# Designs tried in a protein design chat: VHH binders against NHL repeat-containing protein 3 (Nhlrc3). Part 1

No score or structure here was measured in a lab: all are predicted.

Target 1, 325 residues: NHL repeat-containing protein 3 (Nhlrc3), of Mus musculus (Mouse) (q8cch2)
Amino acid sequence: RFCGSLVSRTFSFHVSWRMEDPLFRLDLGWPKNSEYFTGATFCVAVDSLNGLVYVAQRGDNIPKVLVFSEDGYFLRAWNYTVDTPHGMFVSGTPFEQSVWITDVGSGPYGHTVKKYNSLGDLVQVLGTPGKKGTGLNPLQFDNPAELYVDDTGEMYIVDGDGGLNNRLVKLSQDFMILWLRGENGTGPAKFNIPHSVTLDAVGRVWVADRGNKRLQVFDKDTGEWLGAWDNCFTEEGPSAVRFTPDGKYLIVAQLNLSRLSVLLAPPSGSIGDCSVVSTIQLADQVLPHLLEVDRKTGAVYVAEIGAKQIQKYIPWHSRTPAFGA
Structure headers, positions and changes below count from the first letter of each chain, unless a header shows other numbers; antibody chains aren't numbered by Kabat.
F is the ipSAE of ESMFold2-Fast. E and O are both the ipSAE of ESMFold2, at different seeds. Each is the mean of both directions, binder to target and target to binder. V2 is 0.75 times the mean of E and O plus 0.25 times the DockQ between their complexes.
[cut] stands for letters that were removed.
Atom coordinates printed by the task and the answers are left out, and those that the model quotes come from them; centres of patches stay.

## First folded at step 4 (VHH)

Design c17 (from n2 with T28K R108E; framework vhh_7nfr_2)
Fold by ESMFold2-Fast, scan of step 4:
Structure c17 (fold): chain B 325 residues (1-325), chain A 124 residues (1-124)
Amino acid sequence: as target 1 above (325 residues)
Amino acid sequence: QVQLQESGGGLVQPGGSLRLSCAASGFKFSSYWMSWVRQAPGEGREWVSSINSGGGSTYYADSVKGRFTIARDNVKNTLYLLMDSLKSDDTAVYYCARDLGYSSGWYEGYFDYWGQGTQVTVSS
């Protein structure tokens, strides 16, 4: 159509003039330079220490990784050694931050989990570039979907996004396999498209088992299966999962429903059942894929494949002035 | 360095019993699942049994259910396989393996370290 694309950036979200307030507000002023979203935006990661937001997008002859300030200004881009980005995570010390990117392409950089410095220089490659596989020595991937790195440098990788492995891998800081769980299936500790991975505040690993329409939970030290939540996902599986910095809530994306859900964190000592606290309904073509939470501010950044953008949601209880009113 | 060393194999008559042991060193044994895998002459590897890190959950191949018992001692860093009612088709080299995955079947990628193996021969 002659004027069609701008209307697809409009969304609907939960607005309440009743006793129920929305937990999050959209920052309409973020980003300042949306013209750099020239491809399908698949993932986002946050360097909360330096106030940076990393975005990876897919497309031919465009920059694959974009760097924005937390205030929404485009700073730089890089495109080296990235084929088909899927998930990303920022980790490191206060002295040196790194960006990890999972790559699911069939090209020369695909089937890898790669570490970059803040300037986009490649410093580590896990997997065999351009070759999918099931092997553990060396570790191989088949469409690795996402990773999480804890403060000790231990890593959790879900492998993956439509590949054959369907597994959760824990690596030491030296990239040695500590434990591995999963194979294709519907039973406990089995996966169908393990798509997102995160840690809670009490040493549990949470996996978005997208194809099985559930979240699964594991002990981070042993890999022992602790439970699953399926009651919130009967219509569509979770594509992304993150905890709020206070540990009270999970934020989950459901791609094909164009929906974000805020879920109550599980009770002490058990997994319990899933409870929905609030919902943000986006327009049908937005398609939220993966998301990240700023550990310092609680801001939620959502990568939207269909809308080809990143949106920023800010907690209503933030003491910063509302922008874009 | 990770080391796994099996013992307790030997020649036994059909219907007899053997107890295999695997001494583990060089890693935190209590944090890992452990498995027994066997290889009969001229055949591929066959998964036999797995035990979780705490010892509370055990899994067995259909061919050995009701005859074999897997156990572990996390204080002594030792894995055991008690083999009862042995049959001629149980003849194989038995390997102790560190299990990175939840093993209820054979997949080579679940195992990162192997012992040297111990020969079990069931013959009259």
Scores: ipSAE 0.000, ipTM 0.252, lowest interface PAE 13.3, mean pLDDT 85

Design c18 (from n2 with W33Y Y102W; framework vhh_7nfr_2)
Fold by ESMFold2-Fast, scan of step 4:
Structure c18 (fold): chain B 325 residues (1-325), chain A 124 residues (1-124)
Amino acid sequence: as target 1 above (325 residues)
Amino acid sequence: QVQLQESGGGLVQPGGSLRLSCAASGFTFSSYYMSWVRQAPGEGREWVSSINSGGGSTYYADSVKGRFTIARDNVKNTLYLLMDSLKSDDTAVYYCARDLGWSSGWYRGYFDYWGQGTQVTVSS
């Protein structure tokens, strides 16, 4: 295979182009204000309707949430009620978008999943601030890793970024538990560090079961286990998973390999085996952690904790938005 | 500045009814869960009722279920508690609270702003 990569100016590059077209290219002009990345950048979320990119970073005495425009300009920073951000998701109506943040800190705001409005005001707290737990009444967390909010307002949370919990929890729009799956283990519907969660276009929930080196798939309405993919992850488990807006591909990060993979989505009614379409090999120690796909443009934003930056990949051959345009 | 101001308390006979109101200002009222919490003489604070941001989902403590009704008017930025069949053990100061700690339909006690309270006394 021929290998090369697209990376920041401080690192070498590695990509695979063996008789397959690259689907994405690095936007070297994004962001315009990288000087605001003063800490380790753990997660990114996109408000596609308003053209905003939210970034959460870790570090002492720094703003934890940065807001950029989709064209790369720094707009504002907020959210000093975050201890240790891990995952992030933007949801809401066209008139009122909100950002959700998972917090894995041991401080007064940790072990929570928190909702902020577009102004940065704290609106909702799930979990018990500063207290980890396994309880369901009230629902407690131990290192909640990520969440996904459906257009219906129903929520999917993976809880277990190195904590005692290894769970996928579905909540109603009113935060009632609808179903729950998972305990520590290697069998079907069991997890070891469920790290990322997303939905596909045909009602399936996909979980990056990082410690077990696989993706697991569940029916969104029942929580029934539908299958798993492990054949693409023999060296390292997936840390992040997202679908392209057209539903054709999954984008997956493998943190310790500093690698992004584009996988072919399975058809409706079949899980099958994992198929790699293309791979972006980043320099050692870049460490892609979590990522987000812009539902409108198809752009992929990657939070790189080792490089302390967010990188933006745009669809190749795209002058206008691709993937579902 | 966030402000919550209760009104409508007073002295009422057992079996009577009262309507409490809470006027909210200084924040986007329609974005928040809201709760009523009471404190009887010599007791700790007891959660009474909660309502979601849109007003479509309501929750009640077992001690008041079937007797009290929580409601909200997002146009007027006002929270209500309609109290029927009042008992002497309902005697308390009633507080309006902005609720960030609602989870799984269970009271959690994470309130960031409170009103000053309104006294409800049920006695003959």
Scores: ipSAE 0.054, ipTM 0.544, lowest interface PAE 7.0, mean pLDDT 86

Design c19 (from n2 with S50R R98K; framework vhh_7nfr_2)
Fold by ESMFold2-Fast, scan of step 4:
Structure c19 (fold): chain B 325 residues (1-325), chain A 124 residues (1-124)
Amino acid sequence: as target 1 above (325 residues)
Amino acid sequence: QVQLQESGGGLVQPGGSLRLSCAASGFTFSSYWMSWVRQAPGEGREWVSRINSGGGSTYYADSVKGRFTIARDNVKNTLYLLMDSLKSDDTAVYYCAKDLGYSSGWYRGYFDYWGQGTQVTVSS
C-alpha cells in the first residue's frame, strides 16, 4: 500500500525479526548513504574478499550500479553499458574479482549477461545486445533473470524473467554450453519464470521456479532433475533463493507477500519436503526481489523494489543453533 | 528414438543369482541417470535401484540393499542389475527406466522412458 522513499528507523514496524526470526537481526545502521537509492533497487551482490556490496537499480537518468563498503559507506557508481538490470553475482579468482549483471532491457544493452571488473569496465558479453532470442549457437537470452558462478568458474543461468525462454543453462568457464534443461511447463524440469539460481554444498542446483510456486533441484554435473519443493509456496512462488554459508538454511523471498522465509536445508541423500524455520514479515509493498548472502559473514542483503532500498540482516551470534545440532 | 531393451530374466531358485541387462539407444546414455523398477503381478510399480550418469553413485531400495548391485557401461550403452540371494518376493517384471529424479530424494525416480520389461521368477 505505501509507495515512495522508505527509510528504515530504529523503531520501524517494517520488519518482524524479533519473535518471527530468532536467527537474524536487521542492521538499522546499514547503509550509511541511503540517499543514493534514487531508483527501484532490483538486485545485490557481495564481494566478500574485498568487503564490497554491489547494488543495481532502475530508473531514468540515475546511476545504475552502486558500490558500498560492507560497513555501509558509498564508494562509487557506474552506468556505462547497463540498461535494465535484473540479477547480479560477484565471482572470480582470489586475485581478480568481477561482477556479473543480467540485463533485461529492450535498449542496446538488454537481453545479455555481462561481466564487469571492479572499476565498472565491461570485459565480457553473453547474448546479443538489444536482441532477445532462443538460439544456442550463439547462445541468446530472453530476459535473463539471474546467474550463479561456482568457484571453478562454471556458471548457471536462469532465462527468463517473463520472457518466452524457461530454461536453466550451465556454461563452462569458457562459456560453452555443458548442459541445458527446461521449457515452459508445470512438469519436472519445466519452468514458468525461473527467477533465481544457487548451489548447495553437496553439488545440487536450486532454481526458484516462481510462476510454478516451487523450488526445483538439479544435479550440477549432469543437469538431472532431483526433485522439487512446493509445500511452502502455496500462496506465492519464490523470487530469490540462497544458502547460508554453513549450508544449514535456505533464505527465500516472496515478492508480493513482502516476506522472507528461513528454510531448513535437506541432507545430502534426500530432497525431502520444505520446512520453515522462521519468517520475516516486511511492510506492505516493500517487494523483496532478489537477495545475496555474504559468504564470509553470513549477512543477508535484500533488494526491495517497492521500498527502493537494500536491507542488511546479520546472524545472531549468541542465538544461532550449535553446529551439528 | 529412445529405446530401452531388457534381457537376462528367467526362472531361478531361492538363494540364486541373475544378471539383468538393458541396452539403451536413441539418446546420450552417458548423460543420464538410470533406474531399475519392478512390478509384481497385481501390484504397483516399486523402484529398485538408480545409478548416476558416471556410475560412481548408486542407490537402492531397503528391500534389495546388500543383495543387488546396479552398474553401467557407458561405452556399450548398457545398464546392469546384478541380483544375488534372490527371494520369492523378488518375483516381478523388471523395467529399465531413463531417470529424471523425484521430489522426495534420489531414491524416488521420475521416468520419461521405460523398457518392455524382463520377467524374473524366483520359485522352487
Scores: ipSAE 0.000, ipTM 0.116, lowest interface PAE 19.0, mean pLDDT 84

Design s1 (from n2 with S31K; framework vhh_7nfr_2)
Fold by ESMFold2-Fast, scan of step 4:
Structure s1 (fold): chain B 325 residues (1-325), chain A 124 residues (1-124)
Amino acid sequence: as target 1 above (325 residues)
Amino acid sequence: QVQLQESGGGLVQPGGSLRLSCAASGFTFSKYWMSWVRQAPGEGREWVSSINSGGGSTYYADSVKGRFTIARDNVKNTLYLLMDSLKSDDTAVYYCARDLGYSSGWYRGYFDYWGQGTQVTVSS
């Protein structure tokens, strides 16, 4: 019997909305089994095709990767080959989905970007396990922060979360470097802690340039710098960035402000300036780090390192995305 | 195996013209930015020009703007540098390089493969 599943999630956090109607609401019924959050929850990824939510947490002698259903039920966990998870992304074909995890540990699995199948078997390792570096042949990492894999299998990696590297790397599906951008700095295509990376629907790569308090935008095919947004981030830089499935909005986290912002997406052919549509203010101790959007439902999952939990936000006005894309 | 092979260098008088070519093999040329980089005797490497993967965008160092033209042929896997109004200061070894970064004059690209170079000498 699941009597404990009825305990209110609202007492674990504070949510404050602007006076306008909210675009998103907290799902108080998710997860059903929060007792599995035994460590600091750093990242979340969604398998929209199979209705799975992957969570990575940090801690000694605990399972590092947790798998939940989209309805909030704990299904399974993995305990090995992950040292210090930072970012994660689900990719694959409609018939076989896999999860990628960036690892920033100093242990034997760290400074890597690793691919796991749905059962938790390690199937690919990028970088040299346990060895940080700036090298390109072979490609080395130093605290790789996050990745995004597009439908072609090409991948975009931001490296580093406070390491020696400050770069965005594009790899082919066979893991050859196609282009890279970045060095430490404040100028165009220079970064200070590139922390999150995503694609929009019109061939642009968006990077959360956290230390420089901006988002930077690049052409996905050429790597050409297209612009930056800094006007929404004067108080603190973005730690996470994702698009809603309809392409209308960006969801951004600002970690130390304990805040989520919904931003208006720019039109095709223009970057423009950042415009805030709505905000979700969390209690100071919650600390939203990275987040993911369910491409099928539009649900937003937020990894909260201070609160040691994942929260699920669902759109107030349900949208009907294309079925079987 | 990635190979870049330059040709077309030589001796020209000031005010003359040369056309450099770079034949690429061992990779999908049409997916990569390509650059020309030169090195004069006793000097460091100087970025000269870049072209994006599709050929629609070109970039030049201020020292060569209006005199040099970069072009590519993705069917023939060949990069070109057309050099007009050559000056003695253009004397250098010219290298074809595969550009992993965007070299547009405000950001210096990362070059992972280089040709052997072709000598350009501008003198009387």
Scores: ipSAE 0.000, ipTM 0.373, lowest interface PAE 11.4, mean pLDDT 86

Design s12 (from n2 with S104M; framework vhh_7nfr_2)
Fold by ESMFold2-Fast, scan of step 4:
Structure s12 (fold): chain B 325 residues (1-325), chain A 124 residues (1-124)
Amino acid sequence: as target 1 above (325 residues)
Amino acid sequence: QVQLQESGGGLVQPGGSLRLSCAASGFTFSSYWMSWVRQAPGEGREWVSSINSGGGSTYYADSVKGRFTIARDNVKNTLYLLMDSLKSDDTAVYYCARDLGYSMGWYRGYFDYWGQGTQVTVSS
């Protein structure tokens, strides 16, 4: 077990412990400047190359984007051209990092996927600001939920956080549609609220098909449907999915159950079924929404909309001290 | 804060060449797509060319393909348009524009800031 029950203002957590020690522990010292969480915290993204953590929050007359160091210090905030943030991803080179934000608002910047530079300047807009739609030329969105950008600059967008679009879109670095999968439904390659998207180390795209209570898997190059996992999600669908940097585990969130699960990654040659390694049960009011993994450190940052905070979980091994000085 | 200033326009004979420049200031130029848009007398605005933030991808209107070349210098914060084999139909005011790459035709862009324009006249 990690620490027992933690109570901080309106929040508590507890963790389950099995024969193997839990892989993660809460960093109680992060962030240092929690007073900047003045709104509901919906998403988090990590610039592992520069040691920065981006947080997006919702609320009236508050900064929508907060920037922290990986050590927990508040650095800056900005509020440019963001109505209602939902998902976020950091991409780019060590010299030129960008932050992408999906916007699900009905305001002038909503139904868009927007790219910002490290200073918070708007660089790119995908979608039609303020107008939802199903169109492909121009590409339109209806409540775009999240995106993932690979190291080549190709991007994967899930569109349909409560909207009419229930699809996964792959774009080139120049924003041309390479392939598209999905429509509303329960069958293979159909979605109901595709909420989170990530890549594994072997060229597979993983989608949290939240309304259908499953993860679905696609070939990144062709968009071919490869399989689905539903056996871990009978009570509630996954709201977020990310791989650990070593590729051994998936971290998933279930929002209403207020739960995080660590799942065993499938082998490269098959999808198989879901296997739960460990579970972190949070208090009912915490509501983990989306999360991000630091590719350098393996730290997991969780955006908790009910608790109005980001929590940081760090990798922890109780039995084998790798660096026991 | 954001400023775009065109130069290099002028009078040229048919078949001649001109090089337009656009000096950008007040923003991180290297982060943005940039475009050239022209307006002929009595006509609407016509998109001419776009270049991505790094300068590696360029796009052209069918009317100028093979004759015009768009380029940028991110160290000097300057956008260029080299115009070869100029025709009387190229007579227009040429505007430098900051391009957010809007999904209403990413090659046509969404232009949030414009320069004042530079006149190009193709005539004897």
Scores: ipSAE 0.019, ipTM 0.482, lowest interface PAE 7.4, mean pLDDT 86

Design s15 (from n2 with R108E; framework vhh_7nfr_2)
Fold by ESMFold2-Fast, scan of step 4:
Structure s15 (fold): chain B 325 residues (1-325), chain A 124 residues (1-124)
Amino acid sequence: as target 1 above (325 residues)
Amino acid sequence: QVQLQESGGGLVQPGGSLRLSCAASGFTFSSYWMSWVRQAPGEGREWVSSINSGGGSTYYADSVKGRFTIARDNVKNTLYLLMDSLKSDDTAVYYCARDLGYSSGWYEGYFDYWGQGTQVTVSS
C-alpha cells in the first residue's frame, strides 16, 4: 500500500518500504571531556559558524551551561541567571551569535526565554522572571519549552512544558506578537504539552505536540493550521523535531521509548502521512529529550536526560564536516 | 544530598481519607516535576499522579482520577497527595519521586530520586 510518501525507487505490493543505506553514524570520539556532564542534560544548541556546541544541564551546585568545540573539547561553563533550563537555540550573524535559553522553573529566573552572548552575559529577557502567566501584554510564559529563530530574526516559541499555556507564539525581530495559535485540547491547532518547534525549508512551522502524540504543521506567515502527523507516534509523542539541512528528513525523539526516528520530509504543498525511514533504538535508560542539527555539517546532537550525556551523530557519507566561516 | 521523605500513611477504613506529604531537600524543588508512585503487595510499581514545577498542571492515573488530588508548596518544599474515597485496592507503599519529564505511566527511568515510601492500608 502507498502511504503518500516515496521511500523506495522500486514498486512494491508490500506494506513495508525498502530502507535506504544508513544515514547517520555515532561519533564515538565525541565529546573528549564527558566528565563535565555532571547533571541531567536537557538540551543542546549549535553555533556552526564558530564551531561551538552549547549544552544545558540541571542539578544543584553545578554549572548549568557547558560550551564545547564541535571537535568535542570542553572550553568553558557558565551559570548566570539560569534556574531550570529546558530548550536552547543559537541565532545571530557570523559576527554576533547569541544563545537563547528557555527557563521552566518557579525560581527567580523561571518562566522566561533569555538571550545570552557567547560569554554568558544576559542580553534580553522575554517574560517576567519568576512570574508565570497567560498574559499577552506584556507576553508571559508558563514553562516555555523551546524556541526557534529564523535567519530574519523572527522567533517561534512553544509554551509550555506542562504549564497553564498550550500555545505557539510567533514574534517579530523586535519581540512583538505577529500571531499566536493554541489552547489546551486534542483538536486541530490545539496542544497538550507543545515541546519542540522547528521550521522546514518551505515556510512551515512544525510543533511536537507531545501529550497528543503528534506533530502539527502551520504556515509560518499566517499561522494557518496545515495538518498533523499522528501515525508514527501511537505509543509515545515526539519530544523533539528538527530537519536535516538538505530538507529531506526530519529527526524526532521519543523520550520514554529511548528512540530516535528519521522521517521522510513531505514535498512542498503536501503534508500527507508520516513515513519512518530509519530508527535508532537506544538503551531504555538513555531518554533522549531534545536535539539539534548543525546546519552547516548536518551533525545531530542529542541531549539524553537518563544517560546524562550528549551524543553526536554524523551523516554517514560525510568524511570531513563542511564548516562555514 | 537529594532527599525525599514521605509521611502521613496509615490504616484507614474503606471510604476514608488520608493526606500524604513529601518533604524535599538537597535540590531546587520548585524547578522539578514531582510524582507519586505506589507499589501494592506482590505487584510492580504503578504511577499514580504527577504535578508540574509550578503546580498549575496535574495528571492522574485513571484508577485514582476524581478521588486523589496532588498539590505542592514550593515555599515549604513539600509535595502532597490528598486521598479521598479510599478503596482496598489503594493499599500500597506510596513513594514520592522526582520526575524528569511528563509521565503518563510507569517506567523507572522517568524518576531519578525516590523517597523511602509510606505504607497506606485500606481495610476494615
Scores: ipSAE 0.000, ipTM 0.200, lowest interface PAE 16.8, mean pLDDT 85

Design s17 (from n2 with Y110F; framework vhh_7nfr_2)
Fold by ESMFold2-Fast, scan of step 4:
Structure s17 (fold): chain B 325 residues (1-325), chain A 124 residues (1-124)
Amino acid sequence: as target 1 above (325 residues)
Amino acid sequence: QVQLQESGGGLVQPGGSLRLSCAASGFTFSSYWMSWVRQAPGEGREWVSSINSGGGSTYYADSVKGRFTIARDNVKNTLYLLMDSLKSDDTAVYYCARDLGYSSGWYRGFFDYWGQGTQVTVSS
């Protein structure tokens, strides 16, 4: 099939001396309908409650959003109001899930963070479509890279993937700025290409500060800077960051090294230094960009811009039919 | 001129307690995070604990959590480290430092001023 020659099916794990087996394995049977990857696949998001996987891809005259089942079957594709997708996140109540997409295009839909309902209808637009900016009243974006939405509807946005802005913005459920951190720089709470954002289980915001080759950590309620990890990223900065559902590990992508790393999560009250538990080395042309973790199953979905595909990694020892909840 | 001056170190038996103080002058103490950092013989510097400017948030290295308490008095411009259940591994020179990097955990942020240090020796 069309991604077959570019798919990396060779990986190497370096695991802790106490581990019996590798932490993750590639699901060679996912997806079932790779022929729908007609463009460059930049981001992936998971609706764990309904067993859906959303993929956004770039290209002319193609559907920008694809919907797959967690078992790999293509279900539907929708809308053309996405210009150049970069990051995406699924949020909402158990009864109504929504998909957020960041758009970095120079066309009419770009420099926005947009909310879609489950049917693919555009519901909310943040930013000014087609106009980049640094303004806060109203809030403007310049290549917004990714977002994370808390269960309360509070939102964390990293802006941006190049350009003038280098900031982390927290918004209320009503889209008012609660706090903001960042400007271009190498010091604490300063960024160079903040590329990915996530929350841990103990109220900390983690930002992949890609250009500065580090992860930075903030208190979610105050925006107080709590620390940074740079010791794992001397060769290449992190492009993506997510926690496993048990909170035990971080999964990080390093795009230009074509590598995924599994890192030990720090306990509450401590940031510590970065510790690598396991690595997955992909072929040079695969280029892992952004990734998402299924909060129910622990499966890791990786958007690979060079290979033009999404790969699914399954926890090796998480083989029970019930994964907690 | 910024000055940080530690006191309260000494020799103590395992299981004992010590109270370290750091007197700050020459700056608006209540506006800054403060940290304790230690250096054991033959080792590098290890971050021990931090406290935010208002005193409401405290952070500890895993090695001292549950045994040490960091506190501050913004009226007296003084930083404290209350050390209980001391172990031989706690033997080090303890420094107070003005913390511009908002250190939490083992990551040492940007410290622009340091005290002279106070020796803590835990020995039987």
Scores: ipSAE 0.000, ipTM 0.102, lowest interface PAE 20.2, mean pLDDT 84

Design s19 (from n2 with S103P; framework vhh_7nfr_2)
Fold by ESMFold2-Fast, scan of step 4:
Structure s19 (fold): chain B 325 residues (1-325), chain A 124 residues (1-124)
Amino acid sequence: as target 1 above (325 residues)
Amino acid sequence: QVQLQESGGGLVQPGGSLRLSCAASGFTFSSYWMSWVRQAPGEGREWVSSINSGGGSTYYADSVKGRFTIARDNVKNTLYLLMDSLKSDDTAVYYCARDLGYPSGWYRGYFDYWGQGTQVTVSS
């Protein structure tokens, strides 16, 4: 890196045959306080209602969770009861937002999915801290990768990031198992490193089945397998998946290719084949891991473990930046 | 500083009723699941009942189901256990506990803070 993190970011990490993606462009002014990215940044979550961006990073003797404003200002950090963060999600009502963090590895807080309130207090632990397992009563994890919480409070967890479990678990708002799918394998509803999970606008659950180089799709209410997309992932599996707020596109990361892709969402009642709208090729050392979409603004935040940073991509209309293009 | 303080225990005859209360302070009570756990003389701890953060979902040990009711008041930061049709086997010290661990708290408990306990004696 030559002259500060922003100059290095624009020069080293915006490697695209297009000067910009047709739907998104890098916000060069975000964050304002990049000096707080002292470790490998693994995940990001957005509180769209309060304009907050949560970042989790790994490393020795550093703050594990960072809180930024949507405008890029550092607000606070905390690291109590977080060892090795992997995935993160903000959920709740307009009256109370909460942050969920999946924790992996061999530390005393590992193999858990933990809920923190808006004050940063630990309020719920799923799994057995420091002990991996396959059990369902109580529910155990082995490297839980990510979660998604619906507006109803129902939650979807993919377990695991290289562990013994290869499963998608749906829980009620009171943490009862509603349905579970998956075991290690290549067939329908089987996984190899289920790494990311999200919902679309029409009641489907999408799982990044990273080791099998595909996305798999399930009915959110029954857990019925609805289909898979593998044709876009012949070189590398998806590490992250999110929908744009309008439901028109999926944003997918392919970590080892250092690539982001914008995919066309399938219509209701059809899965079909994957169609790539556009691709952002980042420098080889960037390594996009997990990402999140701001449901209010449509901004895409990407956690880049190799570059040790979060990048913010903002949606733009072809004529909106016309005076500065 | 987290504090949990139980009250309402006492001596009651078989078939009688008691209402236990637990006053919580030093944390955001409305954000946490809360539980009642009891310990009879010479025995280990037995989970009795749990209530979710909003108070809408309640869970009971088979030994007390249909006789006990757990409730909470998030405005007053108070947890309750209403005990009906008390039996001699219900004689124990009853502890209020903050619960992090559902479903891991189910029959095994993941309790990070405990009250001092309140004695319930069912005897004629």
Scores: ipSAE 0.018, ipTM 0.513, lowest interface PAE 7.8, mean pLDDT 86

